# VH-VL binders against q9umr5: the designs that were tried, part 141

Target 1, 268 residues: q9umr5
Amino acid sequence: SYKPVIVVHGLFDSSYSFRHLLEYINETHPGTVVTVLDLFDGRESLRPLWEQVQGFREAVVPIMAKAPQGVHLICYSQGGLVCRALLSVMDDHNVDSFISLSSPQMGQYGDTDYLKWLFPTSMRSNLYRICYSPWGQEFSICNYWHDPHHDDLYLNASSFLALINGERDHPNATVWRKNFLRVGHLVLIGGPDDGVITPWQSSFFGFYDANETVLEMEEQLVYLRDSFGLKTLLARGAIVRCPMAGISHTAWHSNRTLYETCIEPWLS
Short names: E, the ipSAE of ESMFold2; O, the ipSAE of OpenDDE; V2, 0.75 times the mean of E and O plus 0.25 times the DockQ between their complexes.

## First folded at step 7 (VH-VL)

Design r51 (framework fv_nofazinlimab; at its last look DockQ between E and O 0.02; V2 from the best seeds 0.00; counts 0 for: pae E 8.1 > 2, placed apart)
Fold by OpenDDE, look of step 7:
Structure r51 (fold): chain C 268 residues (1-268), chain A 122 residues (1-122), chain B 112 residues (1-112)
Amino acid sequence: as target 1 above (268 residues)
Amino acid sequence: QVQLVQSGAEVKKPGSSVKVSCKASGGTFSSYAISWVRQAPGQGLEYLGYIIPIFGTANYNEKFKGRVTITADKSTSTAYMELSSLRSEDTAVYYCARVDYTEFGSYGMDVWGQGTMVTVSS
Amino acid sequence: DVVMTQSPLSLPVTLGQPASISCRSSQSLVYDDGNTYLNWFQQRPGQSPRRLIYKVSNRDSGVPDRFSGSGSGTDFTLKISRVEAEDVGVYYCMQGTHWPYTFGQGTKLEIK
């Protein structure tokens, strides 16, 4: 039998977005119990990410308990950050494959059409004024806003990403790292034609430096310091990078080729 | 000079809903958050919630258990506060106030509306 | 929720004399960005509240220099160096660091 699959959606999504993914899983892995969690749908996905983490935790705990052999997580877009945090705070999770599907794992700093829709009258260069404040941190998008030109503000004011990354010291950093390292495989999926995740390399823990030059995962301080276990996971062969071109952000969960190439191998 | 002008006084029955408007002028509406605060007669101030118009969603004080809905219309530079399932205890002056999050260090209600009296009585 | 406690609740003052209002929070108001989002508001009779001080000690434009704010962490003070007749009203402290934002009970300043 196949391990259960838990799906976590992204910003402004619902379970309906994953109808094709469910079909693909059913076809290739018949009998798989797939649960798409209908929590924080639509505008509710703007709730603070820690609140979402708590809600999703309550939902996954019973599923994990019924699956002693382990489960797989497929987490899309913003959901990928929720899942990473979830795995960091849970000391007893049994996740085999954590599939991060086009997630801004290293944060977001983009001025894309998607962002403009969210912030129609604000430039990305000015969002730090909102996001790194008590007001802005009450919204999920600001919880992983990562302004490379205001690193001090990010490190100090980010109430989510800076913490799960271990970029800011906190009492739970060691424990969270230990918990996250319980994952069997970290599957990172993304691509250059995403159009939303900015930079797209964020899905692979790459990100801008102060000059907006994209640095790879291995060049990031979080990797070099192994602050939450990336270096350790890579060393044990537990990180899988699956880049794919020609896929827009809203198509990652519905593309058959992507599924067969990047997702299906890790559902066995 | 930014000004906030609120809608007129309301008299409502228990169980009904009230919707108060707050129109902003003299500035860029999208550059501000709008907060809602109420004050019962002879009492102190209570924070209901706020909206950042560019986000399209609001943050609410959970004390109101989902009875408060804050919205914003950027085209008219107007914010709205709707309170449902009204009770006598909801009788208060309701204020909107501007939060200028673009000014470093302010992050407070520096401009207030004139207030809207909402009376809930049988 | 963060509880804001003001003292005194009633403050009779002689014209020309100084006044002081204390505000204590149930937890630190220092935010992650290093700022302390403590505000003081004045509400004159029959009027809307008016912000006097933001971030502990910064006066809003048009606020007389006889008003001053100070404090840190959980203890804050609003001072009026020389009370004037126009200063009559209720004063509120407010924290904007922790959601939900909360106000003190208010201090009613009256002239003796």
Scores: ipSAE 0.196, ipTM 0.694, lowest interface PAE 2.6, mean pLDDT 92
Fold by ESMFold2, look of step 7:
Structure r51 (fold): chain C 268 residues (1-268), chain A 122 residues (1-122), chain B 112 residues (1-112)
Amino acid sequence: as target 1 above (268 residues)
Amino acid sequence: QVQLVQSGAEVKKPGSSVKVSCKASGGTFSSYAISWVRQAPGQGLEYLGYIIPIFGTANYNEKFKGRVTITADKSTSTAYMELSSLRSEDTAVYYCARVDYTEFGSYGMDVWGQGTMVTVSS
Amino acid sequence: DVVMTQSPLSLPVTLGQPASISCRSSQSLVYDDGNTYLNWFQQRPGQSPRRLIYKVSNRDSGVPDRFSGSGSGTDFTLKISRVEAEDVGVYYCMQGTHWPYTFGQGTKLEIK
């Protein structure tokens, strides 16, 4: 029998967008219990990420309790940050595979179509003025906005990303690292043609330096200091990197080749 | 399948105000901005402003900033535009229009209300 | 404010023949994300405007293939390859790059 799969959606998203993924799982792993969490959909996906983490935690606890052999998480876009935080705050999680599907794991620094209409008077170089304020931190995209040109403001103002990355000291850092390290595999999925995640390497824990040069995961301070366990996971052989070109942001969960290559092998 | 239904025609005296409603159905109300555009008889289109209901904030064309107020009621999926200190030049059809600002969906004013005729005469 | 200038303002056309409407902006319409927010709207007599084309060249669903958009920077064109009777109306370009968003003056398309 196959471990249950829990699916967590992204910004302005809903459970329906995963219908093709559900079909693929049913075909390749018949009998697998798949739960697509129907929480914080649409407008509710703009609520603070810590609020979303708490709500998703309440939903996953009974599922994990009924599956003592473990569960898998498939977490899309913003949902991948919710899931990573979940793995840190739950000392009782039993997640084997955490599948991060085009998630901005090191943050976002891109002017996408939705940002233009959300913040019509601000470009990406100016959004730090809004996002690194208490009012800006009240909504989710600012919780992972990462302006490489205002790192001091990011480190002081971020209520979410800087904490779960261990970039700012906090009393739970050791416990969160311990909890995260209980995951069996971290499967990182993304690609250069995504069009939304900026830089796209954020899905692999890469990010811009102050000159907007992309540094890969192994060049990041959070990796080098092993602040939340990335170096330890890589040393265990627990990190799987599965990049794929030619897939736009909305197509990751509806591409069969992507599923067969990057997801299917980890749904034991 | 988003639809926008506006309130009925209004006849007003100069110096008064008018409040036009725009009720949205279909889709998530917070996934959209609601824009307001007017068209004087025989004239082109003029952008008044918009609101993003999830934040409750509105942005106004500076030409109208002192006279226009745009609000939204999330519980009824309704946006409102109020124009004060009415002048005869404000006689126009007032339209609301949807803007999808998410990573999923159309961008720009893709769904329009039927329009509300506001006539300002002494 | 960005000024949007359309030409011609009046366009009589023979049924079945092509039509072309130009739109020029006073500033570049390329946004920092690389997109160009230039839209085209059609307003048939007595009706609300209808979007035809968004982001320069993308047709909305249900818009006939005979409508196409092109251009870059500050110069844009709407083309109708074969004008039909239902195409009569006023056509507007609109920029959505620079707040406040602005429309061209309109081009009235009429069958001769």
Scores: ipSAE 0.012, ipTM 0.475, lowest interface PAE 8.1, mean pLDDT 87
ESMFold2 (binder alone), look of step 7: mean pLDDT 89; pTM 0.916

Design r52 (framework fv_nofazinlimab; at its last look DockQ between E and O 0.68; V2 from the best seeds 0.00; counts 0 for: pae E 3.0 > 2)
Fold by ESMFold2, look of step 7:
Structure r52 (fold): chain C 268 residues (1-268), chain A 122 residues (1-122), chain B 112 residues (1-112)
Amino acid sequence: as target 1 above (268 residues)
Amino acid sequence: QVQLVQSGAEVKKPGSSVKVSCKASGGTFSSYAISWVRQAPGQGLEYLGYIIPIFGTANYNEKFKGRVTITADKSTSTAYMELSSLRSEDTAVYYCARVDYTEFGSYGMDVWGQGTMVTVSS
Amino acid sequence: DVVMTQSPLSLPVTLGQPASISCRSSQSLVYSDGDTYLNWFQQRPGQSPRRLIYKVSNRDSGVPDRFSGSGSGTDFTLKISRVEAEDVGVYYCMQGTHWPYTFGQGTKLEIK
C-alpha cells in the first residue's frame, strides 16, 4: 500500500511531539507504517550531529531493507539536517520523498522573537567564538551555527554544515552529492511566523548576506555551483517549496492545514 | 581577577557518590566553559568532561561509563561534578578549570581551581 | 582516544642550562580550522596546574620568554632556554583537537 514513513525529530524534542502528525497520516493514508525514531531525545539532541547521523543511520537501515519500493522521510527542525546528511552518507538509501519541516538548511543566526529581550544583543554576535572551535563543535547547535559576519571562520571551522553544503572541499564531496541526488523529491516547508529558525528562509536554502539581507536559494553560491545538487534537483522538477504563514515553530507537526497542503501529497 | 574556589576535601566509602563544587568570581560566568580534570596521587592528569553553561549540558569522557555528571547553576556562578559508584582508584585531586570564550587568547583552561582531594577508602 | 607521549619522563637539569621536552600524538592535532590545539601546562610542587603555552607556540600572559613551544602535526617541543629554580615541577602536554581531550604522562623537571 503506502510507503513507510520515518520521522526524525529536532532539538530538545522527542517522539511524543509527533502524535498529531501520526493521527493525520493514519486518517489519510490508513495502513501506512510510520516510525518516529526514539533517539537523541531531549538534552541528547545536543550531541554532535555526526554522532546523531550515525545513530539514526543504524536505525533506518532495517526499515529501508524491509521496504524495497522506497520510504519517505519527515524531518523536523534540526532533524532536517540529520536527514540531509543521511541522504549524503548512505549510498544504499531508497528515500522517495524527503520532507524538510522547518529545518535550518542554510544554518541559524538568531534568537527567538519571544525571548530576544532575555538575551543580550551581542549573544548571537559572540557565539562564533565558541561555535567555531573544537569544543563548541561537540554540540549540535554549533554544527549549524552560521554567522554571516564571520564567513571565513564558518567555512574553516564548521564540522558539519559547511561539509554537507559542499562549502568546504573534502574527499567525500562527489560521493555525497551522488547519494543525495538519488532522492525522489525534496519538499521544503517553513514560514515567516516560525519565530525560531532565523532567517526563516533557511528552511528553503535562503540565508543572510553580510548586511543581513536574505538571499533566496537561487542566489546562494551553493546553488549556483551546484555543490551538493540543488540546481540539478530543481532542474529535474524534484524540489517542492511549500511556505505557510501563521505557524509557530512548535506547531508545524500539529497543524492539519499544513499537513494536508504540504505533506499529504508526498506520502504515496 | 577571576577565581575558581572549590569545595573542601571528602572521604568516601566505595560505592558511594561525591559532588564537588566550583564557584567562579570576578568575571562573567555565562561566557565560560568549565572543565573537570583529576590527578591520582603521584600520577598524571586525566580529563573528565566540560560544561558550557549557556547550552546547559556537558560533554563527558566515556571512560567513566555514565558515572560522572557535570552541571552548572548560572544564578550562583557555580559548576558541579558528581562521581557515583566510587572505587578506590577514584582517589584523586579533582580540579575545575575555565576558558572564557569571549576573551582573546583564552583557549583551554587558563584559570584553575585550588583542587579538591577525594579519598575513597573502606 | 589520542595518545600523547612525552619524553623524557624525568629531566634533571643544571641551573641556568636549557631544557627540552618532547611530546608526540598518535594522530594529527591540526583541526579543520587550520589551528593546532596543543597546550603545555606546568605544575609546581603542591600547586594547581598552570597553562604556559597554547596552540603550540603562544605564551600565556605572565609566562617568561625563556619558555617557548614549537612543532607541527604530531611532534611538539617545549623549550626552557635557561632553567631557574622556580621551574621545578611536572610539565604536561595536552591536545584539545579530538574529544576526549588527553594529556601526556608528564615530565618531571628537577635541578641536579
Scores: ipSAE 0.452, ipTM 0.762, lowest interface PAE 3.0, mean pLDDT 89
Fold by OpenDDE, look of step 7:
Structure r52 (fold): chain C 268 residues (1-268), chain A 122 residues (1-122), chain B 112 residues (1-112)
Amino acid sequence: as target 1 above (268 residues)
Amino acid sequence: QVQLVQSGAEVKKPGSSVKVSCKASGGTFSSYAISWVRQAPGQGLEYLGYIIPIFGTANYNEKFKGRVTITADKSTSTAYMELSSLRSEDTAVYYCARVDYTEFGSYGMDVWGQGTMVTVSS
Amino acid sequence: DVVMTQSPLSLPVTLGQPASISCRSSQSLVYSDGDTYLNWFQQRPGQSPRRLIYKVSNRDSGVPDRFSGSGSGTDFTLKISRVEAEDVGVYYCMQGTHWPYTFGQGTKLEIK
């Protein structure tokens, strides 16, 4: 039998968004128990990410307990960060494949139409004023806002991303790294035509430097220092990178070709 | 100079709802957080919640167990606070206050509305 | 929730004399950015609260220099060097570091 699949949605999403994905999984892996976690839907997805991590943890623990052979995680957009944090704080998770589906793994610094919809009267260059304040950090989108021009503020004020990345020292860094390294495979999915994740390479742990030049995963300090285990995972062949062009942000979970190429191989 | 003008006094029955408005003028509404604080007669200050208008959602004090709803209309530069399932204990002056989080690291000066008295009585 | 404890709760003062109000928090108010979001508010009789001090020691515009804030971590103080008649009212400390934000009980300053 196939291992159970747990799906975590993204910002402003619900379980309904994954109806096509469920269909694809059922067709190609009949009998698979797929659970789309219906937590923090819609506007509730703006709740602080640590709160979401706790809620999702409570939901996945019983599922994992009933699946001693392991489970697969498919985590979309913001959900990918939630899942990474979840795997970092859980010392007993049994995740085989962690599929990060177009997630801002290294943060967000976009000025896209999507961002404009969220912040119609604010430019990305000024969001640091909001996001790195105590007020802003009570919202999920600010928990992974990564302003390359205000790195000091990011490192000091980010209450989520900087911590799970191990970019700021904290007493749980070693343990979180150990926990995260329990994952069998880290499958990173994203692409240049996403239109929301900015830069799109963030889905592959790439990000801007101070000049807004995109650096790859291997050039990031979190990799070089192996702060949460990326270097170790890569060394043991546990990281899979699956870039795909021609897919918009809201279509990653509904594209059949993407599913067959990037998701299905890791559900066995 | 930023000013906050609140709606008039309200008298409500227990179990009903009240919605107080707070209109901002003299500044960029979207650049502020709007907070709501209440003060029962002869008592101290209690923080209800705040909204960052550009986010479109609010953060609430869980003490109110979902009875508080804070919204903002950017087109009219008006914030709203609705309190449902009113109780006698909800009798208080309700204040809106602006927090400027964009003033170059100082987070600016708070500006308060004049307050709205809400009386809950049978 | 963070508990803010003010002392004294009643403060009778002679005109021209100094006044001091203490505020203690149940946990550190130092935020991850290194700043401490401790505010002081003044509420004159029949008026809305007015912020006097933000981030421990910064005076808001229009606040006389006879008002000063100090402290760190969990212990904070508001001082008035020379109390004036217009200073009568209730003073509140407030923490804005930890959600939900909380106020002290208030200190009522009166003229003897």
Scores: ipSAE 0.455, ipTM 0.783, lowest interface PAE 1.6, mean pLDDT 93
ESMFold2 (binder alone), look of step 7: mean pLDDT 90; pTM 0.927

Design r53 (framework fv_nofazinlimab; at its last look DockQ between E and O 0.68; V2 from the best seeds 0.00; counts 0 for: pae E 4.2 > 2)
Fold by ESMFold2, look of step 7:
Structure r53 (fold): chain C 268 residues (1-268), chain A 122 residues (1-122), chain B 112 residues (1-112)
Amino acid sequence: as target 1 above (268 residues)
Amino acid sequence: QVQLVQSGAEVKKPGSSVKVSCKASGGTFSDYAISWVRQAPGQGLEYLGYIIPIFGTANYNEKFKGRVTITADKSTSTAYMELSSLRSEDTAVYYCARVDYTEFGSYGMDVWGQGTMVTVSS
Amino acid sequence: DVVMTQSPLSLPVTLGQPASISCRSSQSLVYDDGNTYLNWFQQRPGQSPRRLIYKVSNRDSGVPDRFSGSGSGTDFTLKISRVEAEDVGVYYCMQGTHWPYTFGQGTKLEIK
C-alpha cells in the first residue's frame, strides 16, 4: 500500500496540467490515492502566497488526518514555495517526501518565457520598485521576487520569501524550523534548460550574489546559519538533488524519464 | 510629462455594462500601476482596484466582486475598467490614476485622469 | 476594511489663518517595511483630485510650503499654515497600507 500523494500546482497553472504525472503514478504505484489540489487556478495563482498557503492548508489537513502513516507532496514551480510554507506553519504535518519540482526556492530574478511575448524589453532591474511595496506584495510573483541588487529592500519588504527562508528575524522562526524538520525527505528537482526559473539553481537553493554569480546552497547564508533547517536536513542525508537537463519549465510533470529518475523512488 | 486621458461620458441603462478607457502618454507604461477610483455626485472617493500592466492582471476591491474587470493593453498604453450589471448607485465619475514605481516614483496616485462621468438611468 | 475618519467634515477658515484637518485610521498604517502609506489629496471644485502629501509628511513637487503633514500609527494631520483663496476644495486622506485601500470622507475647506 502506497502513501497518498498531494499535488500543488504553480503560477498560471491548474490541476489539469498534471494528467500525465497522474498516469505515471497510477501505472507504477497502482492503488495510490493522488489528490491534485484544484485551488488558485490560472490567474488566481497571482493571489498573495500567504492566502494560498491558508487555502491549501485547509485542503491538506483532512487528507493528512486520513493517512496517519504519512503523505507525499509533489509541488511544482511556485507551488514548491506554498508547500515549504505549509511544512513550516503546520506542527502536525506528516509529510514523508516533499518533492520540489523546479521551484524558485531562493527566489526569482529574471524575465520569464511566460511573459516574453508581452515584454520585449527587460524589466527585471526595475521590478523591485513595485514588488517591494504594498501594491506589489498583493501578487504572488512579488512574494518571491528576489532582486540581488537591492538586498536591503528585499529583506525589509518581502512578506513571504524572506520570512520562510529565515532571512529576517521574526517570532515564529524557531517553531517554523521545528515543523519543517519533521519532513522525511526534501527532493530538489530542476535543470539548466528550464527557461523560466532564474537562476535555475534557485530550485536547489542556489542564487545570485550581488554580481549575479550563482552561489550554491552550501554557500548561502540561510544554509550556513541553518535558519530553517537546511543544514540539519543535509546532515541527516534527507536532501536529494536530482538535476536533469533538457526539460523546459512546462514539461517537468509530463516527462517519464524525469518521473522514473527523480520522483518514483520517493513515492513509497 | 505623464498624462492620463480617459474616454468620454456615457449614459447607460440599468443591467448593462460600461467600459472606460485610460490612455497613458509620456513615461513608460510598464513602470505604472493603474488605479481606478470613483466618486458619486456629491460624495467622496471609493477605490475599485488596480492593475499592474506588466503582470497583466488586477487586484479588486471585494465589494465590487464579479462586477468589475480591470485590464491593460501594453501595446497601446491603455488601461480599461469594465463595470457590469449597472445600478443607479453606480452613477459616478470614474477616475484612473497612476501608481509610479520608477526611480522617481513616490508610490501613490500622483497623476489622475480627467474623469469619465457614467450615468445610469432608466 | 480600514476605516478612515476625517475631522472636521466642513472647515470654514478666514483667509490668512491656519487650518488643520485630522485623519484617523481604524488600525495602524505602518507597513511591514516600516513605511506609513498615508496620503493627502486636494480636489478643487470641478477638478480631479491632486496629491499633496505622500507617506505622511512628504510634499509633492509644486505643493506650497504652507502645506504640511504629520502623524504616526493611526492619527494624522494635514496643516495649512496660512490659508489662501486657491486652497478651497475638498481634502481626502487615503491609506495604502492595507488592501483594499480606503479614503476618508473628505473635509470641505471654504473661505469665510
Scores: ipSAE 0.314, ipTM 0.722, lowest interface PAE 4.2, mean pLDDT 89
Fold by OpenDDE, look of step 7:
Structure r53 (fold): chain C 268 residues (1-268), chain A 122 residues (1-122), chain B 112 residues (1-112)
Amino acid sequence: as target 1 above (268 residues)
Amino acid sequence: QVQLVQSGAEVKKPGSSVKVSCKASGGTFSDYAISWVRQAPGQGLEYLGYIIPIFGTANYNEKFKGRVTITADKSTSTAYMELSSLRSEDTAVYYCARVDYTEFGSYGMDVWGQGTMVTVSS
Amino acid sequence: DVVMTQSPLSLPVTLGQPASISCRSSQSLVYDDGNTYLNWFQQRPGQSPRRLIYKVSNRDSGVPDRFSGSGSGTDFTLKISRVEAEDVGVYYCMQGTHWPYTFGQGTKLEIK
């Protein structure tokens, strides 16, 4: 018997986006109960991430309760941040594998074609003016906007990413870290040809420094300080990094090779 | 100087919809958010929602239960507020106002339109 | 929703005398960035609201220096050092920290 799989979609997505993933899971792991959560679809995915976290929490709690042996999470793009926050606020989750599928885990700072569609008249260098305000933080994309040139604003104004990262002190930091560390494995998936996640290393907790040089996870303060448990997870062998080239952002959940290489091994 | 010019007064029947426009001039439309506030006769101010034009989506006060739709046309520097399923209690002056995000950090509605009176009556 | 409570609701003032309006919020208006997004608006009869003060104590351009804002957390005050005839109207506090943004009930300033 296979553990249930819960799928959380990304920005402007719906459950329909995961039809191929469902097919792959059914073929390779027959009998697996897969639930693609149909919440905050389309433009509703722009709602504040904490609101989404609460909504998804309400949906996963009963699923987890019916699966005493544990569940697996597959969380795509923005969904990966939602899931990480979910695991941070839940003191009783039973997630075995948390699969972060091309998620901006360390934030977003880019103006790719994808972002141009969302921000047609905006440049990434100026988005901080909007995002790091009470008005901007009502939109999910601003909740994980991480401007390396305005670190002080990010640290102070980010209502989501800075908090779940433990980059800003808050009274729940210790508890959230404890909760997140309940995960069996953290599977990080992404790649250089993504075209949306910027930098693509964000999917592996890498990110820009003040000179826009990409630093790896082990060079990040959140790792060095173990602010939410990355260092601890790595030390216990619980972090899996699965980079793959040749995959565009919208194909991570539909690529068979990627599934077999990076996802399937963690669904048993 | 930035100015907001709103459309003219409206008289509507209950159950119908009204769409008010707010045209911005004298500045960069995409650099600001546009807020909508209404004021019933002799009453205070009520915040309806706002739009950040570059996002193409708005944030709404849930009090209106989905009856409000705020849009923006960047090509014409015009914001719109549509209120559906009109009721008599929706009779009010509706204002648009600019929210400044510049470094000089007004972070508030520093420029207002002249207001649009919407009357809902049978 | 954050409730903004103004006091008094009616404020008769003699010309040349000072005036003070209180605004209290049901929760702290301090945002994560350390700023407090509390605004004061003036609405003269028959006119659109005009912002006087933003972020508690900053005057907008063209606002006379007889207007001043102060406060912190949940308690805020608008002061007029010397009331003039043109100051007649309704004054509103507004919080822009917590969605949905909310206004006080308004304080009607009149000349005795």
Scores: ipSAE 0.430, ipTM 0.771, lowest interface PAE 1.6, mean pLDDT 93
ESMFold2 (binder alone), look of step 7: mean pLDDT 88; pTM 0.911

